# VH-VL binders against Exosome complex component Csl4 (csl4), part 26

Target 1, 189 residues: Exosome complex component Csl4 (csl4), of Saccharolobus solfataricus (q980j9)
Amino acid sequence: MRTQGELTLPGEELAVIEEFMTGDGTYEQNGIVRAAVVGKIFYDMLNRKSNVLGFKKIIFQHLKKAKYVIGIVNSIKEDSALVSIVGIEERGLASPISAYLHISQISNKKINNVTDAIKIGDVIKAKLLSYTFPLALTIKMKDLGVIYARCSRCGYLLIKQDENNLKCQRCGNIEQRKIGSYMVKKGGN
Key: E = the ipSAE of ESMFold2; O = the ipSAE of OpenDDE; V2 = 0.75 times the mean of E and O plus 0.25 times the DockQ between their complexes.

## First folded at step 15 (VH-VL)

Design p2 (from n3 with light chain Q55E; framework fv_benmelstobart; at its last look DockQ between E and O 0.75; V2 from the best seeds 0.64)
Fold by ESMFold2, look of step 15:
Structure p2 (fold): chain C 189 residues (1-189), chain A 118 residues (1-118), chain B 107 residues (1-107)
Amino acid sequence: as target 1 above (189 residues)
Amino acid sequence: QITLKESGPTLVKPTQTLTLTCTVSGFSLSTSVVHWIRQPPGKALEWLGVIYWNSDKDYNAAFMSRLTITKDNSKNQVVLTMNNMDPVDTATYYCAHDFDWFYYFDYWGQGTLVTVSS
Amino acid sequence: DIQMTQSPSSLSASVGDRVTITCKASESISNYVAWYQQKPGKAPKLLIYDASYLETGVPDRFSGSGYGTDFTFTISSLQPEDIATYFCQQYDDLPLTFGQGTKLEIK
């Protein structure tokens, strides 16, 4: 069992089912209760359930008004990525919100793999396609896509070279992304 | 040291417009959120509305036809305007601080009692 | 609108007593409940947020619990300075709504 109120990422172990059953925002895999979404852990001691708290319904109204959101790519599957929304336009969120990005929503150009266009840890600028759970994202539009990334080889900041290429200033590695309104700031966004 | 203080008239006649000013200190209105809440004598608190850092607003539907919230970041002032006052609007009016989209209130003004009567 | 039904409406207790106040939400609000103390003629003071977390500087004798619709606020050992009205607030959805309050007095 983990600490009550601790932040968890999708797929992390929360409990064994003998201790706590699945609840909101969780699933069971081979006797292990795991987070299905990003959020704060809440163990319901009365009903013996593991929950990952959803966002307040109030935040949904801000999402519906938003022209874009800022997310961090948490994980990548065959045809999709899980993304933690960490900001709505220019405002950061105290609690991240889970969303997903389907491969069909990444680019107007054909891509074979999600990893051809985005990578784990990338910061993306995206637009919501759905305003009900599960939240779906798109980065097809010109200004949407990767806005901050680190070199997959050495971890140093990547700088935009051209429309589709980023270059590591430390090791010279060149990487492709679906690039949005890319940032070159020192430090956090 | 975050502070908020409500100021304005304490007696208003029916049908008149109430204007209350919340003067804030210790934080910037360009990065924080201010709510208006009232408390009729002996009754529960009622949330009136909110103005965000970017001047977006949300109002309680029960009051939105009569209610306007505005602000002036340079003067550190948030202004509540409520039209067509009625004796049932007699209450203590508070402004309260919200750091962000938390929607619970760590700092309140002292409140100002507004009496609506002839 | 989410209704918060608070009980009891008033309570008399002795110094040292354990005091319990409850709020029930008209629909599930997860843990998005705050508890406030309000002394006569004063503004409310935040005690508890997210159902169970103490605000900075709040004495440990105050606690909260609950998830979903049923929430409890407890003073483990009543002190003279705890005489006040206590109320809950939900912040899952707008409009924000408050319990009617519990007036706490010393016998």
Scores: ipSAE 0.546, ipTM 0.812, lowest interface PAE 1.8, mean pLDDT 89
Fold by OpenDDE, look of step 15:
Structure p2 (fold): chain C 189 residues (1-189), chain A 118 residues (1-118), chain B 107 residues (1-107)
Amino acid sequence: as target 1 above (189 residues)
Amino acid sequence: QITLKESGPTLVKPTQTLTLTCTVSGFSLSTSVVHWIRQPPGKALEWLGVIYWNSDKDYNAAFMSRLTITKDNSKNQVVLTMNNMDPVDTATYYCAHDFDWFYYFDYWGQGTLVTVSS
Amino acid sequence: DIQMTQSPSSLSASVGDRVTITCKASESISNYVAWYQQKPGKAPKLLIYDASYLETGVPDRFSGSGYGTDFTFTISSLQPEDIATYFCQQYDDLPLTFGQGTKLEIK
């Protein structure tokens, strides 16, 4: 059993079926209750169910009004990425909201691979394309895209080298990204 | 220490406008959320509306047509204005603090009883 | 609007007793429920948030449970100072709504 309120990602184990049944945002596989969505774990001790908390309906209303969202790239597939929305404009969310970013919504330029533009762990500034689930994102706009990234080689913060490249000041590694309003300053943190 | 205090008239005539002021201390209105809630004597609590750190507002639809909430960050004051008061609006009015967008209330004013009577 | 149906409306118990109050939401609201204590002539005081989390400084004899539509507030051992009216509140959707309240008295 995991900690109440702990953040979980899809596929992670929450409990065994003998201890807790499936609840919201969960599924059972081989006797194990697993998270189906990103969110906080909530064990209902009364009904003996494992839940992954979504977002308040109120938050959805704010999403509709938001100019942009901040998300973390959680996983990457062949033609899309799973993004956890962790902020609405300048305010953080207590519980992440799952969204997806299709390769067609990354750039106006042709991109061959999603990984050429974003990496797992990257923080991105994005805009919502739809308000139906699953939520769709776009980073096509010039100011949208990766705003925070770490070196894939050494883990050090990357700085902007040019329009499409980030450079590691520690190991010298250069990586390509669809860069938005990048927040890491040269020589800074 | 976070504190809120309601002030304003305690007696309003029917059809008149109620204006209440919530003076806050211990936090900034530029980074916090303040709600208005009322409670008729011996009855349940009723949420009226909220004003956010960015001056955005949400109102209970039941009162939207006659309720306005504003704030002055420099004065640490939130103002509630309710038009066309009726005896049914007699209640204790509270302002309450919402810690960073949670929509539950960790700090309350002491409340002010407003009686609507001719 | 989401309705919070609270029960019972009133309750009388003895010191040391286990007290249970329930709230039922008209629709699923996950764990977005708070519980308040209101003493006569005073403003409500937050006791529980997110259905089961105890507010700082609140005695651990108070607890909350539930998820979805059915929620329970419990006082494990009633104390004289617990005489008050208790309210549940949902904050899943606007407008925010409260239960009718439970007036708790000591025999």
Scores: ipSAE 0.658, ipTM 0.866, lowest interface PAE 0.7, mean pLDDT 93
ESMFold2 (binder alone), look of step 15: mean pLDDT 93; pTM 0.949

Design p3 (framework fv_benmelstobart; at its last look DockQ between E and O 0.70; V2 from the best seeds 0.63)
Fold by OpenDDE, look of step 15:
Structure p3 (fold): chain C 189 residues (1-189), chain A 119 residues (1-119), chain B 107 residues (1-107)
Amino acid sequence: as target 1 above (189 residues)
Amino acid sequence: QITLKESGPTLVKPTQTLTLTCTVSGFSLSTSVVHWIRQPPGKALEWLGVIYWRDDKDYNAAFMSRLTITKDNSKNQVVLTMNNMDPVDTATYYCAHDYFDWEYYFDYWGQGTLVTVSS
Amino acid sequence: DIQMTQSPSSLSASVGDRVTITCKASESISNYVAWYQQKPGKAPKLLIYDASYLQTGVPDRFSGSGYGTDFTFTISSLQPEDIATYFCQQYDDLPLTFGQGTKLEIK
């Protein structure tokens, strides 16, 4: 059993079925209750269920009005990425909302691999394409894309080198990204 | 410390407009959310509406046609205007601070002001 | 609108008793429930948020539980200062709605 209110990612263990049954945002695999979505863990002690809290319906209303969202890339598949929405415009969310980014929504140019444009851990500025679940994102617009990234080699914050490349000023590593309004300034954070 | 205080007329005639002011301290209206809630004597609480830090609002549909909420950040004031008052609108009116962004429960309340609608 | 059906409407108990109040939502609202204490002539005071989290400074004799549609507020050992009306509130969807309240008295 994990801590009540703790943030969980999809696939992570929440409990064994002998202790808690599956609830909202969870699934059972081999006797283990796992998170199906990103969110806060909520154990219902009365009904003995493990739940992962997604979002309030009210938040969904605000998402519909949002100009953009801020998300963190959690995982990457062959043709898509899972993104946790952690902010609506300039405001943070207490509970992240799961969304996905399809490779076709990364750039107007053909991209061979999702990892050529984004990597796990990247912070991205995106727009919602749909308001049905699963939520779909796009970063095709010029100002959308990676706004914070760390060096895959040494972990240092990357600095924008040009339109498509970020450079690590610690180790010199150059990495390609679909760069949006990049927030890291030269000579600073 | 966070404080809210309601002010305005305590007696309104039917069909007249109610104007209440909520004066806040301890936080900025440019970064916080303020709600209006009323409570008829001996009855349950009713949510009226909310004004956000960006000056956008949400209203209870039951009152939307005659309710307006505005604010002046520089004066730390939120104003509630309710038209066509009726005796059924007699209640204690509260302004309340939202606990945190996107939470919609209330950690701080004004003392409330009783508004009586009577001819 | 989401209706919050609170019960009982009134309750009388003795000092030291365990008190339980229930609130039922008309639809699933996850854990987005708050509980308030309102003393006569005063504004409501937040006691519990997110169904089971105790507000800072609130005595631990107060607790909440539930998820989905059924929620419970509990006072483990009733104290004289607990005489008040208690309300549940949902904040899953707009408009925000409250229960009808439970008036708690001491025998």
Scores: ipSAE 0.718, ipTM 0.882, lowest interface PAE 0.6, mean pLDDT 93
Fold by ESMFold2, look of step 15:
Structure p3 (fold): chain C 189 residues (1-189), chain A 119 residues (1-119), chain B 107 residues (1-107)
Amino acid sequence: as target 1 above (189 residues)
Amino acid sequence: QITLKESGPTLVKPTQTLTLTCTVSGFSLSTSVVHWIRQPPGKALEWLGVIYWRDDKDYNAAFMSRLTITKDNSKNQVVLTMNNMDPVDTATYYCAHDYFDWEYYFDYWGQGTLVTVSS
Amino acid sequence: DIQMTQSPSSLSASVGDRVTITCKASESISNYVAWYQQKPGKAPKLLIYDASYLQTGVPDRFSGSGYGTDFTFTISSLQPEDIATYFCQQYDDLPLTFGQGTKLEIK
């Protein structure tokens, strides 16, 4: 059994069927209850079911009218990234909303790997492509993409150098990202 | 730290317009939200509506034709206006803070003000 | 609108008893239910959110459970100060809606 409220990815084990049955957003395979979608885990102790929560219907209206969302890259898979939406436009969320970013939605330019354009811990400005599970993002547009990042070598703040490059002020490392409206530019702006 | 207080008339006549003011402290109306909720005597609470930090609003459809919520950020005030009051609208009126704006449950309430609608 | 039907409407219990109150939603609301305590002449006090999480400062004798349409609120060992009306609220969709309440009395 996992931690109540923990983020889970599709296919991850949540419980054994003898302990918890399947519920919303889950399926059973070989005696194991697994996540069918990305989201937060909720164990229903009353009915002994494992669930993966969707977002509130109320939040759907805010997402539908949003021009952009702010997310933090949580993890990176072969052809996608999991992102926690932490804000709708400039308003922060008390509870983050899970979404994904497919490699085809990162840039209009061809990229070979997700990590060529974004890294774990990056703050991104994105737009929603879907308002149903799974909640999908794009950062293809000019202003969308990484808006804040730290150096992958030393952890210090990265500064925008040009359209595609960020530079570490501490160690001089240069890293590529799909850069959006980046918060800190050359010259400390 | 966070406080809300409802003020306004406690008696109104049928057909008159009710205006209540929620005065807030400990947070900014430019970055937070306020809900209006009422409780008729001996009955369940009824959610009336919400005003968000950018002045967009959601109203309960049951009251939408009579209800307006506005605010003045410089005065820390949220104003409820409900026209054409009827005795059935007799209730304690509360304002409440939605501290993280997407929660929709309430840990900070005003003390409430009883509004009686009677001839 | 989502209706919240609460049971029982009133109950009497002794100090030290386990007390159980239920709410049923007219449609699935996942875990988006809160529980409140309200004493006469006072605003509601939040006890439980997201069906089972205790609000800060709430004693651990209070608990909640459930998912979907059926929700349970429990006081594990009733104390004299727990005399109040208790009610649920759903927040999955607008309009926000509340249960009619359960008046809890001490025998």
Scores: ipSAE 0.508, ipTM 0.787, lowest interface PAE 1.6, mean pLDDT 88
ESMFold2 (binder alone), look of step 15: mean pLDDT 92; pTM 0.941

Design p4 (from n1 with heavy chain D58E; framework fv_benmelstobart; at its last look DockQ between E and O 0.65; V2 from the best seeds 0.63)
Fold by ESMFold2, look of step 15:
Structure p4 (fold): chain C 189 residues (1-189), chain A 118 residues (1-118), chain B 107 residues (1-107)
Amino acid sequence: as target 1 above (189 residues)
Amino acid sequence: QITLKESGPTLVKPTQTLTLTCTVSGFSLSTSVVHWIRQPPGKALEWLGVIYWRDDKEYNAAFMSRLTITKDNSKNQVVLTMNNMDPVDTATYYCAHDFDWEYYFDYWGQGTLVTVSS
Amino acid sequence: DIQMTQSPSSLSASVGDRVTITCKASESISNYVAWYQQKPGKAPKLLIYDASYLQTGVPDRFSGSGYGTDFTFTISSLQPEDIATYFCQQYDDLPLTFGQGTKLEIK
């Protein structure tokens, strides 16, 4: 098992079923209990259950009023991405909230793959489409999308070069994204 | 070092308006969250409300018709105003620092007893 | 509103005794429970958060446990300085609500 209170991402192994059963925010796959959401791990020792805690009901009040959220892309599947909401507008969350981004919500332009527009580890600015779990996101709007990213080849900061392209400061690699209100762009902000 | 201190009148007549000031130090009201909580003698604590760093507020429904919370970031003050006081409102009033927007309280003011009596 | 039913209301124990106080929530609140100590005339002090985590600087004779609706607070070996009122607080939903408290006395 993992450390009590450790942050976990969806899909990560928490326990084998012989140690702990599934609880809140978890699922079983082939005898392995895995996180279903981002959040803090909480093992219930009395009932031998693995739980993942992502947010309080109070936080829903703030989500309902938010103009946008800030997320980090956790994982990517064929037609969707799992995203960790780490902020509501200008304020960071102590406990991240899991959400998903469907390929149809990435761009008004046709894209073939989720990875044509976003990558694991990208910081995105997004809008909520739903307030019931699982939370759904969109980045279709002009200001929404990737706002901070690192180079997939060398890990160094990417700088916005134009409407669709980011360039690595260190190695010169050029990567495409659905770019929102990017934090660092050509001309040095 | 985070500190909070409540100040204001200790005796209020029924129907009057109570105004309490929480003076804070060791943190900024621009980035932190402060709550008001009271404890009637011999009874459980009652959460009154909260003012967030953006000045938006949330009140306990039991008090929202007569409760106002405001703040002045430059004076490091959070102000509680409660209209139409009644003897049942006799309590010790606290302001408290919300740990990292988690809704539990790592620092409390010393509290001020407010007695509502003719 | 989420009700926190705390028991007992008062408790008398000897130095060295194991002391247990309970809170029951009227609905599941996951692990969103804090425990406080309040000495007469003084501000409350946070001891436990998220049901079982010990706040920095708090002696390890204090502990908490529980998930869902049933929560316990334990002092493993009572000390003279532990005379106080102890209370729980839920923070899963608004309004924030508190147990009525347990007044702990030493025989």
Scores: ipSAE 0.536, ipTM 0.794, lowest interface PAE 1.6, mean pLDDT 88
Fold by OpenDDE, look of step 15:
Structure p4 (fold): chain C 189 residues (1-189), chain A 118 residues (1-118), chain B 107 residues (1-107)
Amino acid sequence: as target 1 above (189 residues)
Amino acid sequence: QITLKESGPTLVKPTQTLTLTCTVSGFSLSTSVVHWIRQPPGKALEWLGVIYWRDDKEYNAAFMSRLTITKDNSKNQVVLTMNNMDPVDTATYYCAHDFDWEYYFDYWGQGTLVTVSS
Amino acid sequence: DIQMTQSPSSLSASVGDRVTITCKASESISNYVAWYQQKPGKAPKLLIYDASYLQTGVPDRFSGSGYGTDFTFTISSLQPEDIATYFCQQYDDLPLTFGQGTKLEIK
């Protein structure tokens, strides 16, 4: 059993079938309940079912009207990233919405690795590519991409050096990102 | 501390218009969401509508034709206007705070009882 | 509109008893359910949100469970101060809707 409210990707284990049965957004394989979709884990203690939460129908209506969303990169796989949508345009969400970003939706240029463009913890400006669950994101547009990042070496805020590189003003480390409307100014704010 | 307080007439005649004001403190209307809910005596709660920080509104379809919600951010006030009141509209009217699009209510006004009678 | 059918409409129990209230939604609403306590002459007070999460400052004798269409509100050990009417609410879709309420009294 995993943590209630924890984000999950498709294929990940949620519980054993003896503990919890399958619920929404899950499937059973060899006695293991696994996530079928991206979302938050919700264990129904009353009916003993594992579920993966999507989002409120009400929020869906707002997402459909949104020009962009703000997300945090939670995890990265070989060809995709899990992103938590924490804001719709200029407003924050108390309950993040899970989405994914495929490597093909990162740049118009060829990218070999997702980690060359984004890293865990990065804040990204993105657009919704689809409105069906699981939610797909794109950052291919010039103004979309990483808008806030910290140095992988020392944790200090990174400053935009050029179109594709961020520099740490503390340790001098240079890192590559798919940079959008980067929010950190030269003064460190 | 977040507080909400309803004010307005407590007696309205049939066919007249009800105007209630919700005065808020502890948060800004430019960054928060406020809902209106009513409760007839001894009955269940009824959601009336919502006004967002961007001045967008949504109404319960049952009341949409005669309900209007507005706000003045500078005065920290939300106003509910309901036309063509009927005795069936007798209820305690509440304004409530919504935390970042959760659509459940963590803070409520004390409510104001509005009686519709000739 | 999503209907929330709450039961029972009234309930009498003794101090220390386990109390259970149920709400059934007309359609699946995931875990988007809140529970409120309303004392006479007062506004409702939020106790539970997202079906099972306890609001800050609320005693842990209160709990919620359920998912989809069937939801349960529980007081593990009834206290005298718990005399009130309790309501469930869905917030999956507009319009927001409430249960009919459960009036809880102490014997």
Scores: ipSAE 0.704, ipTM 0.880, lowest interface PAE 0.6, mean pLDDT 93
ESMFold2 (binder alone), look of step 15: mean pLDDT 93; pTM 0.947

Design p5 (from m2, 50 letters changed; framework fv_tislelizumab; at its last look DockQ between E and O 0.68; V2 from the best seeds 0.00; counts 0 for: pae E 2.4 > 2)
Fold by ESMFold2, look of step 15:
Structure p5 (fold): chain C 189 residues (1-189), chain A 118 residues (1-118), chain B 107 residues (1-107)
Amino acid sequence: as target 1 above (189 residues)
Amino acid sequence: QVQLQESGPGLVKPSETLSLTCTVSGGSISTSVVHWIRQPPGKGLEWIGVIYWSGDTDYNPSLKSRVTISKDTSKNQVSLKLSSVTAADTAVYYCAHDFDWEYYFDYWGQGTTVTVSS
Amino acid sequence: DIVMTQSPDSLAVSLGERATINCKSSQSISNYVAWYQQKPGQPPKLLINDASYLQTGVPDRFSGSGYGTDFTLTISSLQAEDVAVYYCQQYDDLPLTFGQGTKLEIK
């Protein structure tokens, strides 16, 4: 078993079923209990259940009022990305919230692949399309999109070159993104 | 390290507006979430409401029609106004700091006693 | 509103013995429970959040447990300084609500 209160990502192993059964926010696959959502691990020692807690009902009210959210791209699928919401406007979340970004919501311009516009590890500024789980995001608007990214080749911070291109100052690699209100200064995120 | 201190008149006449101030030190109300909680004499705790760093508020539905919470960032203060008070509003009033927007309270003010004369 | 019901209303326990305070919510609230200690003339002091996470500086004789609707605060070996009123508080949904309190005394 993992550490009580530890942050976990969907699909991560939490326990074998003989140790702890499934509970909230978890599922079983081949005798392994895994996280179904991003959240904090909670083992119910009395009932021997594994739980992953994503958000309180209270947080829903803030999602409804938010002008934007800040997310980290966790994984990319053929036509979508899994995003961990880590902030609501300027306020960070103690418990990140899972959301998804469909390829149709990335740009007003047609794109062929999600990876044409965003990459795993990118920090994005996004807007919620709905307030029911699973949460859907959009980055179509001008100010929305990637606001911080690292070079896929060498890991160094990318600097904005123009509307669609970022450049690595260390290795010269040029990468495309759907760029939002990008940080062009060194350091920070 | 965050410290909160309530202040205001200890005696309020019925039908008037109770007005209290919470002064925050060791932190900024521009980045803090502050709640008001009250405790009638010899009784338990009742949540009144919250003001967020943004200035948005949420109130206990039981008090919503009579309560206003506001902030003054220049003084690092949060204010509570409760209108049309009765003897039922007699209590110790606390302001409390919300730990990391999680809705539990890591720091409380010392409390201020408000008596509404019947 | 989510009602938090504590039991017992008062409890007398001998020094060095175990004290157990229960809190039951009117609906499932996952682990979103905090426990507070309040001594006369003082504000409440946070002991535990998320049902079982002990706050820094709280003695390790304090522990919490529970999930869903049934929660417990335990003091493994009662000390004289533990005489107080104890409150549970839910933070799953607004309005935030507290239990009615449990007065703990030395027997």
Scores: ipSAE 0.382, ipTM 0.735, lowest interface PAE 2.4, mean pLDDT 88
Fold by OpenDDE, look of step 15:
Structure p5 (fold): chain C 189 residues (1-189), chain A 118 residues (1-118), chain B 107 residues (1-107)
Amino acid sequence: as target 1 above (189 residues)
Amino acid sequence: QVQLQESGPGLVKPSETLSLTCTVSGGSISTSVVHWIRQPPGKGLEWIGVIYWSGDTDYNPSLKSRVTISKDTSKNQVSLKLSSVTAADTAVYYCAHDFDWEYYFDYWGQGTTVTVSS
Amino acid sequence: DIVMTQSPDSLAVSLGERATINCKSSQSISNYVAWYQQKPGQPPKLLINDASYLQTGVPDRFSGSGYGTDFTLTISSLQAEDVAVYYCQQYDDLPLTFGQGTKLEIK
């Protein structure tokens, strides 16, 4: 059993069928309940079901009108990243919305690894690729991509060095990112 | 914390327009979502509509043709107008706070009673 | 519109006993349900959001459960101050809708 409220990608294990049955956004395989969609895990203790929550229909209507979203990278797999949408344009969301970013939607140039462009914890500016569930993101556009990032070595806030690199002002570490409208100014935190 | 207070005429004649004001304190309506909800005497609750920080609004379809919600940021007030009122519009009217598109209400005004009578 | 139907309409429970109020939605609304307590002459007070998350300051004798279409508010041990009308509310889709209310009294 995983943590209530935890974000999940399709195919990930949620529970065994002896503890929880399949619910919304889940399927059973070999006695294991797995996520069928991207979302937040919700265990129904009353009915003993595992569910994956999407988002409120009301919020979906607002997403359809949004020019861009702000998300936090939660996890990275071989060909995709799980992103938690925490803002719609200039406003924050009290309840994050789960989305994913495929490697093909990171850059117009070929990228070998997702981690070459984004890392866990990065804040990204993205657009919705489509409005079908699960939500897919794109950061291909010039102004889209990482807007806040911290040093993977020391945790200090990174500063934009050039078009593709961020530099840590504390330890000197240089890291590559698909940089969007980076919001951190030189000389300040 | 956010506080809300409804105000307006307690008596409105049929066919006239009901006008109420919600004064918000402890927070800015520029960063808040405010809803209007009413409760007829001895009955349940009915959602009227909402105004977002952007100024956009959503209304209950049952009242959409008669309802207008607006705000004055300089006064930190939200207004409700309900046209062509009838006895069915007699109720306690509440304004309520919504935290960032949650669409449940964490703070409520005390409510103001509006009676529609000739 | 999503219709929220509470049951029962009224409930009398002895002090210290369990009170159970049910709410059923006309369609699946996941866990997007809130519960309110309303005492005479007062506005509703938020008790629970997202079906099962207790608000800060609310006694832990209150609990919520359910998912999809069936939801339950439970008071494990009824206290005198719990006498009120309780409402469920969905916020999955507009328009927002409430249950008709359940009047809880002491037996």
Scores: ipSAE 0.586, ipTM 0.851, lowest interface PAE 0.8, mean pLDDT 92
ESMFold2 (binder alone), look of step 15: mean pLDDT 93; pTM 0.955

